# Miniprotein binders against q56419, part 2

Target 1, 326 residues: q56419
Amino acid sequence: MEGRTLEEVQEEVFKRHGVLVPKKELEDLAKALEEAGLLLTEKVEARLKEEEEKLKRERPMRLAGLSYPEGEREARAFLEAFRASYPGEGEEARVLLMPHLEPSRVPEVYGAALAALEKTPPPERIYLVGVAHRPLKEKAAALPVPFQTPFGPALPDLPALQALDALLPFELFNTPLAFREEHSLELPLFFLKGRFPEARVLPLLVARRSPELGEALKVVLRDFPGLLVLAVDLSHVGPRFGDTPLTRTLAEEARRRDLGFLERLAEGEPEAALAFLGANPTRIDGVEVVASLLPLLRERKGKVLAHRLDLEAPTLSAVGAGTLVL
Key: E = the ipSAE of ESMFold2; O = the ipSAE of OpenDDE; V2 = 0.75 times the mean of E and O plus 0.25 times the DockQ between their complexes.

## First folded at step 5 (miniprotein)

Design t5 (at its last look DockQ between E and O 0.15; V2 from the best seeds 0.00; counts 0 for: pae E 9.8 > 1.5, pTM E .391 < .8, other shape alone 11.321 > 2.5, unsure alone 61.195 < 70, SAP 100.338 > 70, end hemmed in, 9.8% free, placed apart)
Fold by ESMFold2, look of step 5:
Structure t5 (fold): chain B 326 residues (1-326), chain A 80 residues (1-80)
Amino acid sequence: as target 1 above (326 residues)
Amino acid sequence: SERIRLRESPEEILKKLREAIEKGDLEKALELLKEAIEELGDPYGVYEKPLLEKLKELIKRLIEKGDPELAKEALFLLSL
């Protein structure tokens, strides 16, 4: 919108409130605010550039001491406690769907993922595909650097990442800052690195569905075989997500959508899983990732190991999480 | 809290701050300056805190010269 002269501001204040603010004081305030804003903007931009340059070398832990323990010994005990929260046996995974929701909210769902990893031969690399919670410059992105964990750095598979980048119609390494606080990679990676300490990682984010990504990954996986992990949550329902307060009916619908989606994926029918969601009325988080990765999910049968729709009592909202092995 | 709350990214905060400054939305700009300092800045305030204190002092002086509600209206009109 257009600016106004200080005289116009002064006159309007007088007409509205009967107070004449001296023009010099308004001018001084405007100049001070402009100067402070410009200086802060330059400082923030410099700090963002510094953070971006750091992220081009490594991605540090952001959730240690908050979502999982910072020390290695405590972190190993944490993994064992989560495994114990799932009393069943896993199955070998070529593709693993697991959540990125706060682990303490859905311990048996993460435990089921650990159970699957116990049955999975250690892979040479892990294709870890999360959901971008910050804007990307393109539909998808990667960050080809070590990700720090309590179990040591998760090293990037640079040759596989470079091969993937070469096959895409956009630069894959496009938004380093989007990875700075991205929990959809950090939380699952804690569990994956703890179980597979020697595996290299391809840390990938999807912002919007990219059929090109799935086709490229299908090619890359032939030359660089590994474990594909979809690090996604399921339904998001309730006022926090733009709904009415959570009711039994809304919760039952969310569970039905979650389980129907997972079951169709388990049947090797990812297109049917997406069609089942339609307009995605319960906002299943994983839809953009699944839509990107169709060539890797087709005809791959498996099993749903766990599911929980977890209540956020303070917000009268809920989030679904599941573990699927293909 | 039982659930972590993700903070806005640095680029999102910077974008919002720049937009508020360009629009002249002074109250929003001050709010975003505080947020930017807390999320991105030096907790000891070496580079940012003196600027915010200068802004607060000028706003206080405007309030002291007139009715506080009218001073707030003047700041709002300036931001349009």
Scores: ipSAE 0.005, ipTM 0.280, lowest interface PAE 9.8, mean pLDDT 80
Fold by OpenDDE base, look of step 5:
Structure t5 (fold): chain B 326 residues (1-326), chain A 80 residues (1-80)
Amino acid sequence: as target 1 above (326 residues)
Amino acid sequence: SERIRLRESPEEILKKLREAIEKGDLEKALELLKEAIEELGDPYGVYEKPLLEKLKELIKRLIEKGDPELAKEALFLLSL
């Protein structure tokens, strides 16, 4: 559908309501929407096309200087501080579930992930499975390009990505623009690249449960062994997510669901973990990822290393985060 | 003049937003606007976008200067 001009919008509002909206207010709104990338203008379309063409070569950092330091020295100090925030020892991971929430909100949970990575032999490759917070054309996608980090580029494992694509009933290399600002890959990748600088990466996003992905990955992992990382958050509760402000009862329910989910995963019962959530009323972020990766999670026993339900005070909302090793 | 529309329309959020505006619940309308913007850009709000506050202010001003239905219709028309 062709969009409307500001004049057409103003005219329609006037015709319908008898009120002339000041053109300046509409211009300011349109500009703000454009600046936010929400307004589809010719300029935005051209920019999106340019960004898509860039994403054929590399995925630049989007959160450097915001969520983590841009400079390598400062980034190393950041890793050390996060590791120090977790007082425990880690365990060797074959599968790591870790958060993708803003690191400063849940430092000890990322610290627990780092502790696990300390006990994990350097993998040849990392299967990094994030959550698509933007629409994908298919149930899952991959971006087969270098991801920039303060520690240098995380290079894609093209052979393993190609092997995965060949086993999927859909095109894996879809929706490159969904990766542009996807923090569910960028944030965990910072920690992973910092710990395993030589590991290749398979950056994967899941939008909807894909049993095909889990079955395909199970085959690919035989020929291309590596660390599987589920970059997922847990419960999302409060006004930002459609609930009332956080209460003790709501927080207890979120924690119950988070821990009950993680504990069942730790017992090697991912189907039981999903069944425990039911309709997922506390909106555990990682549900579609876990549902996609069932073949890889079954019968693997592990340990919950950390959990936090972090309050975002300005919105009276909370997000759960956890670290699990299998 | 340039044609405008939202790149993506979170129809359910926009429906709720319209309902909140219709009821004159500006606070809820602004929350839903935030949710819509966040869902389109950064659903879990890794960082606050300065533009969000600007958008909230603009919508607030539109609601204050006009009928709630005017603000609703303006948002609806911008979403098409």
Scores: ipSAE 0.019, ipTM 0.434, lowest interface PAE 6.1, mean pLDDT 82
ESMFold2 (binder alone), look of step 5: mean pLDDT 61; pTM 0.523

## First folded at step 6 (miniprotein)

Design t6 (at its last look DockQ between E and O 0.15; V2 from the best seeds 0.00; counts 0 for: pae E 9.4 > 1.5, pTM E .427 < .8, other shape alone 2.901 > 2.5, SAP 72.242 > 70, placed apart)
Fold by ESMFold2, look of step 6:
Structure t6 (fold): chain B 326 residues (1-326), chain A 81 residues (1-81)
Amino acid sequence: as target 1 above (326 residues)
Amino acid sequence: GSPEELKEKLKKIAEKLEKLAEELKELGDPELAEKLKELIKRLIEKAEELLKKGDLEEALKALELALFLLKLLAEKLGSEK
């Protein structure tokens, strides 16, 4: 047990409740719980090892039936309903920024991404760059396996992934378990695979900014051209994220930070976009991805197609999402 | 303080222990969940034994301590992950 003696626990019970539990009985309880805890730990570790081995072969759907339909026919109808949620026109994207927030919360933002894809020639491959929500062993990682979708498997572009790995100062294929539940890849991939069923995918995660990743990707994209997708959310504000309760002032600040960030990116000024955020007081999670990919974003002008700061009434919190084409 | 109030608190503690077991079961290992449920059952039986001896407050404190120790083990498991 971490940092606790049985005597200390006995003293705490006495202080808390005014009753002294005999040391023998406490020792018996602690031994039983410790033995059960050790068995649980060993079994959990064995289970995680099994899951890691499975992820070296394929990445299954985790959100089918929860965030999107499991069946292909229903999934296609779902895709088209999201497009209809955005009444505007898209523009051709060489780079697309889109969210990974729960789709039903920001339907028009995903619809704007679909509108952009309609104007985009079908790519041979998609560089899908998400945000690692679990620790990686390195600054970035990839998982070179098929990702299952209702539209069939999204096949990895192995030659492009291997070229990328060869150019990095660290092993790219480093943390399979981090992909197990990673929605920042799965949710955008549903929309991308639905629109580009023949495209191969480079599924990439960024945990910490890596200038080396951006330089390497610039080289790889020259020989393996494709669509670059930044699958990132914007501001995270309110009590769920460590703030005071959401106020109108905080919401207005979050919108200002989101839009100012996106607009500077749209002017081809990614360094200015990062500088605008300063200490990132509204916790835009796209910062590490943008900071990694500077060579691919510089001088590339485009347009913000959509933005929403989605309010979570039960938690008094909000998350921003946007669609940007470059 | 009343026996009826203490029995209601014991029921709430037993429910918390069962919920903790269900949370750990979401790791996808039914065998782990079953062993934890058996441990919880034995802890409840011990508390009931103390209740029959008229040690209601001590029985409640023993269950609260078991819940505290189980949470420490769960935190260690999460930390090691």
Scores: ipSAE 0.006, ipTM 0.246, lowest interface PAE 9.4, mean pLDDT 81
Fold by OpenDDE base, look of step 6:
Structure t6 (fold): chain B 326 residues (1-326), chain A 81 residues (1-81)
Amino acid sequence: as target 1 above (326 residues)
Amino acid sequence: GSPEELKEKLKKIAEKLEKLAEELKELGDPELAEKLKELIKRLIEKAEELLKKGDLEEALKALELALFLLKLLAEKLGSEK
């Protein structure tokens, strides 16, 4: 309803559903949505403004006690359990592609990421590039504040962030509210901070492919070396994402696309990986991130450590997750 | 449609609303998800009241609207794909 009049909503409902909803019912629903904080009311705006003001100082945990433990001791046990779920050994990563899916769904994929991090010398900084699941004002954004974790705050690398901003044709420090609930940063950051407690972080979100970001990062990485992390999921198939319920054929196609994408990345051919997806009919979410980071992914050979297509049984939908080192 | 067809439609819409509520829970705002659940509950209760009154069409309209609004909201909040 935001940005639409009640009359426009009424017309759209009528066009789509053939039902003329009385204006009063729309008003009652609007009010209920407002009371639920689903509409931008003065109260919601005030709350958002308060949250935005808080985000000037720190990004609090949103998924603590839900996706991972809030307490440090329990969080360490959580990391160890996830590492134990992957029976393999890792490889040293200069670039790590890892999921941002709910950890409990793909424990061995996160375990593979932890295995890679065990073989990786502690970086001074981590460039953590997530997917913006909310609109950004620009193609990409950063939040230059501490991110809270059970292991203490992940501190921003302000000099590196400033160097990056200076090389971009747009303001990097945009849309702070997009970071408030962005799990594509929070979930990977839990694992990264747990493994590298002293590393500074550059929390980056990509909404749309930004070749400028990749070129700028390539320059920044020369003066500010660090681990590059792509926090991306793979295929999204089934009713939640607009498909029919998961079938064997649909799952096989999702796996084929996921693995074909990851394998081409592992060969150092990110353009071929993107080309292989074409119109991306299985909705690999990492496409815009990879497309933004092409200069950093080219000619880097690596290895796929793990892959899973995880079924969400209640929705008969599935999400792909993978771990790749370069 | 027949009262039976309308009841079946209502059932399907209720199922979709529940599904959408669960999908929205995954959007990472548990507070929003709870509020959404509360809203859905109220809408279902209203639909049930309308059904008890024999106003099946109005009940269906209310649920369809709810579903539509929730979908629009989910789209706006970003379907965490």
Scores: ipSAE 0.020, ipTM 0.291, lowest interface PAE 6.5, mean pLDDT 84
ESMFold2 (binder alone), look of step 6: mean pLDDT 73; pTM 0.629

## First folded at step 7 (miniprotein)

Design t7 (at its last look DockQ between E and O 0.06; V2 from the best seeds 0.00; counts 0 for: pae E 9.6 > 1.5, pTM E .388 < .8, other shape alone 7.281 > 2.5, unsure alone 57.689 < 70, SAP 99.71 > 70, end hemmed in, 5% free, placed apart)
Fold by OpenDDE base, look of step 7:
Structure t7 (fold): chain B 326 residues (1-326), chain A 92 residues (1-92)
Amino acid sequence: as target 1 above (326 residues)
Amino acid sequence: SERIRLRDGKVEIRSDDPEKIKKALEEAKKLGVKVVIVSSDPELIKRALELAEELGIPVIVRVEGGFLVSDPYGVYEKPLALTEGALFLLSL
């Protein structure tokens, strides 16, 4: 609420609910919400404006020291440990579908992605297509700046990004603040940059299906060849996502949908994969990305390397993750 | 059972009554207040998330090791210094 003091909030909660929330707890909570960027205070607005101005130059790491190591040496050991968690061999990828979930939850799925990247010749550029978990002004967006990683900056392919923008019916370079904390790019990029340090990157987000994006990318890929990466998660089930606590039945349904989706993609039938999901009742994260990239996924046969439905025990919720090569 | 606890200077509001939770969320929405759910109770989390989604209210959920901000497709973990389980109605 614009202009209310913590005392006014405390008094209102007391009047309405008969609960006196201690002022310090309200302060700590307000601070936590402010730090979380959820309070639109003048201070938060000023910080957001400053961060938007910084995002014109670079995208800093947000998950370093949390999801992955900040130091390069430790980050290399992290990659090796994740690769070791997948006992199989990879296959050469022209298209890689990989997760963007917290790496520690699905190490072998990221390990499978690393195994595929070991068999993949170093690309000149990587088209990294993530999911926008924040609103975008347009259906899709790009951020044409260096993304910081423990392995150094992932540099943008500006010529390829400009070629893509020129073919889209909307401004590609929109909503820079949506990239600030977007983990669907940051987490996969750690693994990709660690494996391919010299590759340039096209960091793309999809909020809503854009057939125009897939058609434009198909044209751009002719002149600017590279690895296409779909950074997407699969089913999201349980209380965190509006369901009952995870049951055997709910887990079996989530796995059925995840695997049925991935298998149809592996057969080169992305439209059949989308049709198989229908209304997407298990909330497969990557549907809008796949729907946008249909022209690039058609008739490409490949292989599912890994899948996991990972339980978050504190919330009795689960998220599906998979690795697919095409 | 519905309980109000003051523990370590924190107010914990727990309600098993969906109508009371709904009313609190509706009031929060009217007041432009965001809801923070600090709970390990899956049923309380579920009910609060469902109602918050219905109302279009952003929700923070406390989990072991941190806090999660919910969106329709994912959850972001953010470290928050809150230690006890409550539904908080906070003015944004």
Scores: ipSAE 0.015, ipTM 0.388, lowest interface PAE 7.2, mean pLDDT 80
Fold by ESMFold2, look of step 7:
Order: C-alpha cells, then sequence, then structure tokens
Structure t7 (fold): chain B 326 residues (1-326), chain A 92 residues (1-92)
C-alpha cells in the first residue's frame, strides 16, 4: 500500500481477481495492521519513539494490581503474607538467587528470599540481574532510570552504572524498550525495595552469557559494595516449552536438575553447576546469568533455602523456582 | 540483480538467499542502520521477521505492493496474524 490510495488498491485487486473489496474493509485491515505494528506509519514510528523516550526518564509499574498491590499499605501486608508462607529462618546473603516467576505460584520461595533479607544488613545498592525476555542489542543491558514501585521509586546508582559501562566492550545502555515489560526485574524489585527502601539499584538484564560482564561487576563491586541478586527461574518443562506433556519422570528429572544446580552453586562451584546441566535439557533459566557471573560466584559457599517445581495444569507444564543464599 | 545501497539511513538488499539476509541484519545492528529486504518468498519473509525479533532490530520487508514491520518489543498488543488476503493486498 506504499504510495497508493485506497481506491488504487481497490482497483488493482479488482483487476487481478475480479473482486471489489469495499473501502471500509481496506481501512479496517490497514488499521488492524497498524495497531499490531505490522504497517510502518508515522503513527507507529511516533508511538515507538514516545515509549522509548518515556523509558529514558523512568520505568513505570506494569504489574501493580496484577501481580502485587498498587497501594503502599496493601503492598506491605502482601510482603508480610509472603514472609509467613516460609516458616523457616533465613541466612545473611551477599549474593541472593531468587525467582521471577509469578509470586502467587511460589509464595514460600519468595518468603525464603524475604527471610534472607531479614538477616542481611541494608545494602547501599542492589545489583539486580534478570533475564531478558525481549531481544537486547548486546549480550547484556541496563536502564539507568528510577523504577517505580508501591514503596516509592527505586533510584538508579548512576556512578556504579557508569563505572560498569566504562569497563564493558559494548554500550551498556543499549535497549530501553526491552525493559518496558520485563518482569524478571519488576517482580523481584517489589520484594527488594519493600525490604530495603533506601537502597539504590543497578537494573541489569542478560540475554546471552557475557564473561566480560562478570569480570566488570567484580571490579565495580569492590568500589561500590552491595547486594548481588540473581533474579532467575529454574527448569522449564512440558508442552509450553517444547516437550511432551509433563510426566512424573520428567518432573522428577527437572527437580533433580534444579536441586543439583543449586547445591553445586551453594558449594561455591559454579562451573560444576553448569557442567552438571550439560546441554541444559530442562531449560534452567539461570544458566546464562550464572555463566556471565562466574567470577562473583566462585568459592562462595551458602545454602539452598527453598525450591518448588510449580505445575501448570492447563498447559501440562512446570517451572522451577528456588532461593539460594551465598 | 543484487544491489547494496545506502539511502535515508537504510541499506536496501534484494536477495532470496537466507544467509545474505542474516548477514545484512547482523550488519545493520552493528552499524545502527535499517535494512530493507526485498523478497516475495513467504518463508524467507517469516524467517527475516523472526531473526529481526531475535536480534532486537526493526526491519522493513518490502513485498510487491507493500511492506511489513516487526514489533520485537511488544509495544503493540495482540499481534495480527497475516491472512492470505492481507498478504495479497500488501503485495499489490
Amino acid sequence: as target 1 above (326 residues)
Amino acid sequence: SERIRLRDGKVEIRSDDPEKIKKALEEAKKLGVKVVIVSSDPELIKRALELAEELGIPVIVRVEGGFLVSDPYGVYEKPLALTEGALFLLSL
């Protein structure tokens, strides 16, 4: 339809096929294509630019009222309920592995993370490393803006982010739109900001393993100490992920791989944890993050506080989640 | 005939070779320029759109009579599945 009027399109269809398509149907098709982002127009380009420019100033809540409450009072009650879902005691964390799975699906796993945070001195900043679910222009990315939460904005640690950017062989601030819907940062951040309201944040995403990221973070953490959080899920099995329907055998294998991975991390052996997974047949989500952060995980011993392989009955699938302190 | 042109911040490549399209998309990412792929092959168009989403770059695929745009960041809700009628109208 480039450079053509609706009447010209209508005429060409008639010439080729003998069918007269009403102008309204052509208008409806063009509108539907534009609304889906499949037809490049000034309106589509302006919308993409507007969304990107908004994200260069702040990252708004996308899951308030869906995954967690929007109001601060209700949000604090929500945190308390999740903590109560885990009856155990936490441990102090310098590195925390926690999920980004929908909180209501694994309440005791998030509760274990809260228990660990109770034992953790308030950090000046949190290095929050999630998994990119949308494409990044590079192996990893950050977004140096406030992230809104029900507990107020999580402010970026700009000096630490700038130091990290300077140490990488690629531009760190490379894909603002990828953060727009990224729940692997938003869901863990709700819990982290609720417990540590004064901590600044380095919101980081990994798309593909980057050894350079781990080496750079090791340097930055010396000058800018803080809490390192790996916001990752574990096994993904079943038809939603390209497998046959979930069986007892597949579920048992997924659980075995999740726990074997976590236990080796807890022994300070991240290379052994990766080797244990081999080709990663149950698609443990955290592999690319762990592989990027090896220098920060080596020889750091800790404890697995919780694990669940959560079943999705409608899809005959399951996702694993865990809490590990190092 | 295959041609490479820089025009208005775009590199236009006419090819039915999937490897050339992959290289063009990877180069566009590195250079920060847009790529216009000229093709009438539906499977090649599908692959180009999938690769553009994987690489996180916008791409314009010119078909006879129209063009398509990827939405790799999900800014728009409810992606439209292309019908034979839509492809026909876009190919005019």
Scores: ipSAE 0.006, ipTM 0.375, lowest interface PAE 9.6, mean pLDDT 81
ESMFold2 (binder alone), look of step 7: mean pLDDT 58; pTM 0.485

## First folded at step 8 (miniprotein)

Design t8 (at its last look DockQ between E and O 0.25; V2 from the best seeds 0.00; counts 0 for: pae E 7.0 > 1.5, pTM E .336 < .8, other shape alone 14.828 > 2.5, unsure alone 52.327 < 70, SAP 111.408 > 70, grease 1550.091 > 1400, not compact 1.41, not compact 1.25)
Fold by ESMFold2, look of step 8:
Structure t8 (fold): chain B 326 residues (1-326), chain A 80 residues (1-80)
Amino acid sequence: as target 1 above (326 residues)
Amino acid sequence: SERIRLREPQIVRVEGGFLVTDPYGVYEKPLVLTEEALFLLGVKVVTSDDPEEIAKLLEELGDPELAEKLREIAKELEKS
């Protein structure tokens, strides 16, 4: 983390390898690194601070017009089309597991989530727990600002967020930039806000399992009742994820692991669900979230409403998504 | 001389090497580096067995201050 001059870098390379890198080449590399945002220069730091300050006021839509419609009227029609993609009926959820995969890839899985929300009394607040795809400074984080949606801003539940922060052994409000592009909150929130326009939100990310988060949430949910949403994807298999090409056998294994995981959760046995995955060979995305939230999942029985292992034809890979109510 | 500090990059294996980018996506201009270049940050290298030849080259390239420092480093290495 300590800084060095280009002269120091050149000297170190010469000492270690007996090679001289011309200063012009190092200057060109440094310029390219700065343009890519990979150096801590005054310009890079200023731009990062500017972006961070914007996020301390609100989190704007980043996927409107890409993953869902920007206009409110079109967005409501989109919700109805997705609900229609799932022909079944839902059940009341106190805990809902739903995906964060691109909605057009798994329309019936999001439709199943909507069906569950139809059976769920409007909550005062939603605990929305996603998966951090960018580094966090701690095991988990929140961003206590309005998240924009086509249905208006999803307002933060500041009292509940402050109560949660007070119970954790780390600062909850710790990495605003990690939320800037985080689709695991934005995509589920579109569906949740569309169905529960008055609910406040606790937008939470998990990077690494945190038993402390689950224990703290158990306490906070007692005083601040609401809907708990695990916004997670399931298996990730194929060459994009470091596997051999997708085969029928690999796809069948991924589906079996996804369903076995969900079914054990549905029996109120989250520890057994984690144990069933072992080393997680199909890279189920939800493991760190489930491992964090064990106290909230134990002994809660429910039902798997939908599952799909969706093919990414260009990459010969697949991603699993499911809907579970507890 | 200017001091720089490298930010921790987001690195993803891709066809032809590694995609190296800003970990939060604020900067969208990525670099693609080979495995060796990632270790050495993609620099083109010039080699010589003789520190004095390198120092003379640096003087010819207009960096006599670094040339003098390399002569000092070579002297320090001989003491070991």
Scores: ipSAE 0.015, ipTM 0.498, lowest interface PAE 7.0, mean pLDDT 83
Fold by OpenDDE base, look of step 8:
Structure t8 (fold): chain B 326 residues (1-326), chain A 80 residues (1-80)
Amino acid sequence: as target 1 above (326 residues)
Amino acid sequence: SERIRLREPQIVRVEGGFLVTDPYGVYEKPLVLTEEALFLLGVKVVTSDDPEEIAKLLEELGDPELAEKLREIAKELEKS
């Protein structure tokens, strides 16, 4: 949209509503919006550009000391405790689906992911595909910089990222600000870096289904083999997400959809998994990621290791989380 | 006068209005705006309890895909 003057806004409101808003009220509103970073002024643009320039060097931790320990020793103890929370054994993963929910809410689900990683030979690289909870300029994006972790920086695989970019019909390296606080990459990366300290990473975000991404990754994986990780949550139900408070019926429906989705993925039928969800009324978070990665999920059989529907009591809402190995 | 452009905000309905935030969290100062204030910003708020009414409006706005998705969600929620 072309920029408007306050006088043009005033005139438009008068024409539409017959109300003349005082210029001072518009000025006060504009000032409040600028202070909130919601107006693209020279000052706001300069600050956004400064933050983008920082993200050309590294992505710092945002959740250290909140979701996981900042110190390496404490972080290792954290990993061991999460692993201990899952009583089962894992299986070797070529594809790992794991949550990005706050770890403390679903410890055994992360524990199941760690159990799978114990059975997985150290990969040269990890393709970490998260969910964009912020707007992207394109359907998918990557950030080709080191991601900080308590175990040291997760270094990008630049050759593999460049190969992927070259196969996509859009610029892969778009919307760096979307990565600044994206937890769907940071939280799973903690566990992955802790287990595979030498693995390079391709941090990818999906905002909308991109079949092109799956086809491009299928080619890139031939020349640049690695572990594929889908960092996705499952159902989001309750008042926080526009539903009534959680009931037994709503919880049963969320579980049915979560498990039905995961089981069909475990059978190597990702299209059937998507079809099973239909319009996705329980808002499974990972739908756009799975829809983008269909070529990589087809005919791969595996196992569901863990599932939980976790209640957020203050909001009477719940989020599903699962761990799947393929 | 200086031409101003509105960034695409995140908007959540809250008690007393709409919470408007920086989509990338660079700015941590959320605003609660009224529907009237959003209108001044060129944002139209439509509230309806009828999914079909909203779907028709989305079609009129040029988003038939979102309209159809809404209708499908509504049908599935009626069955549950």
Scores: ipSAE 0.638, ipTM 0.808, lowest interface PAE 0.7, mean pLDDT 91
ESMFold2 (binder alone), look of step 8: mean pLDDT 52; pTM 0.372

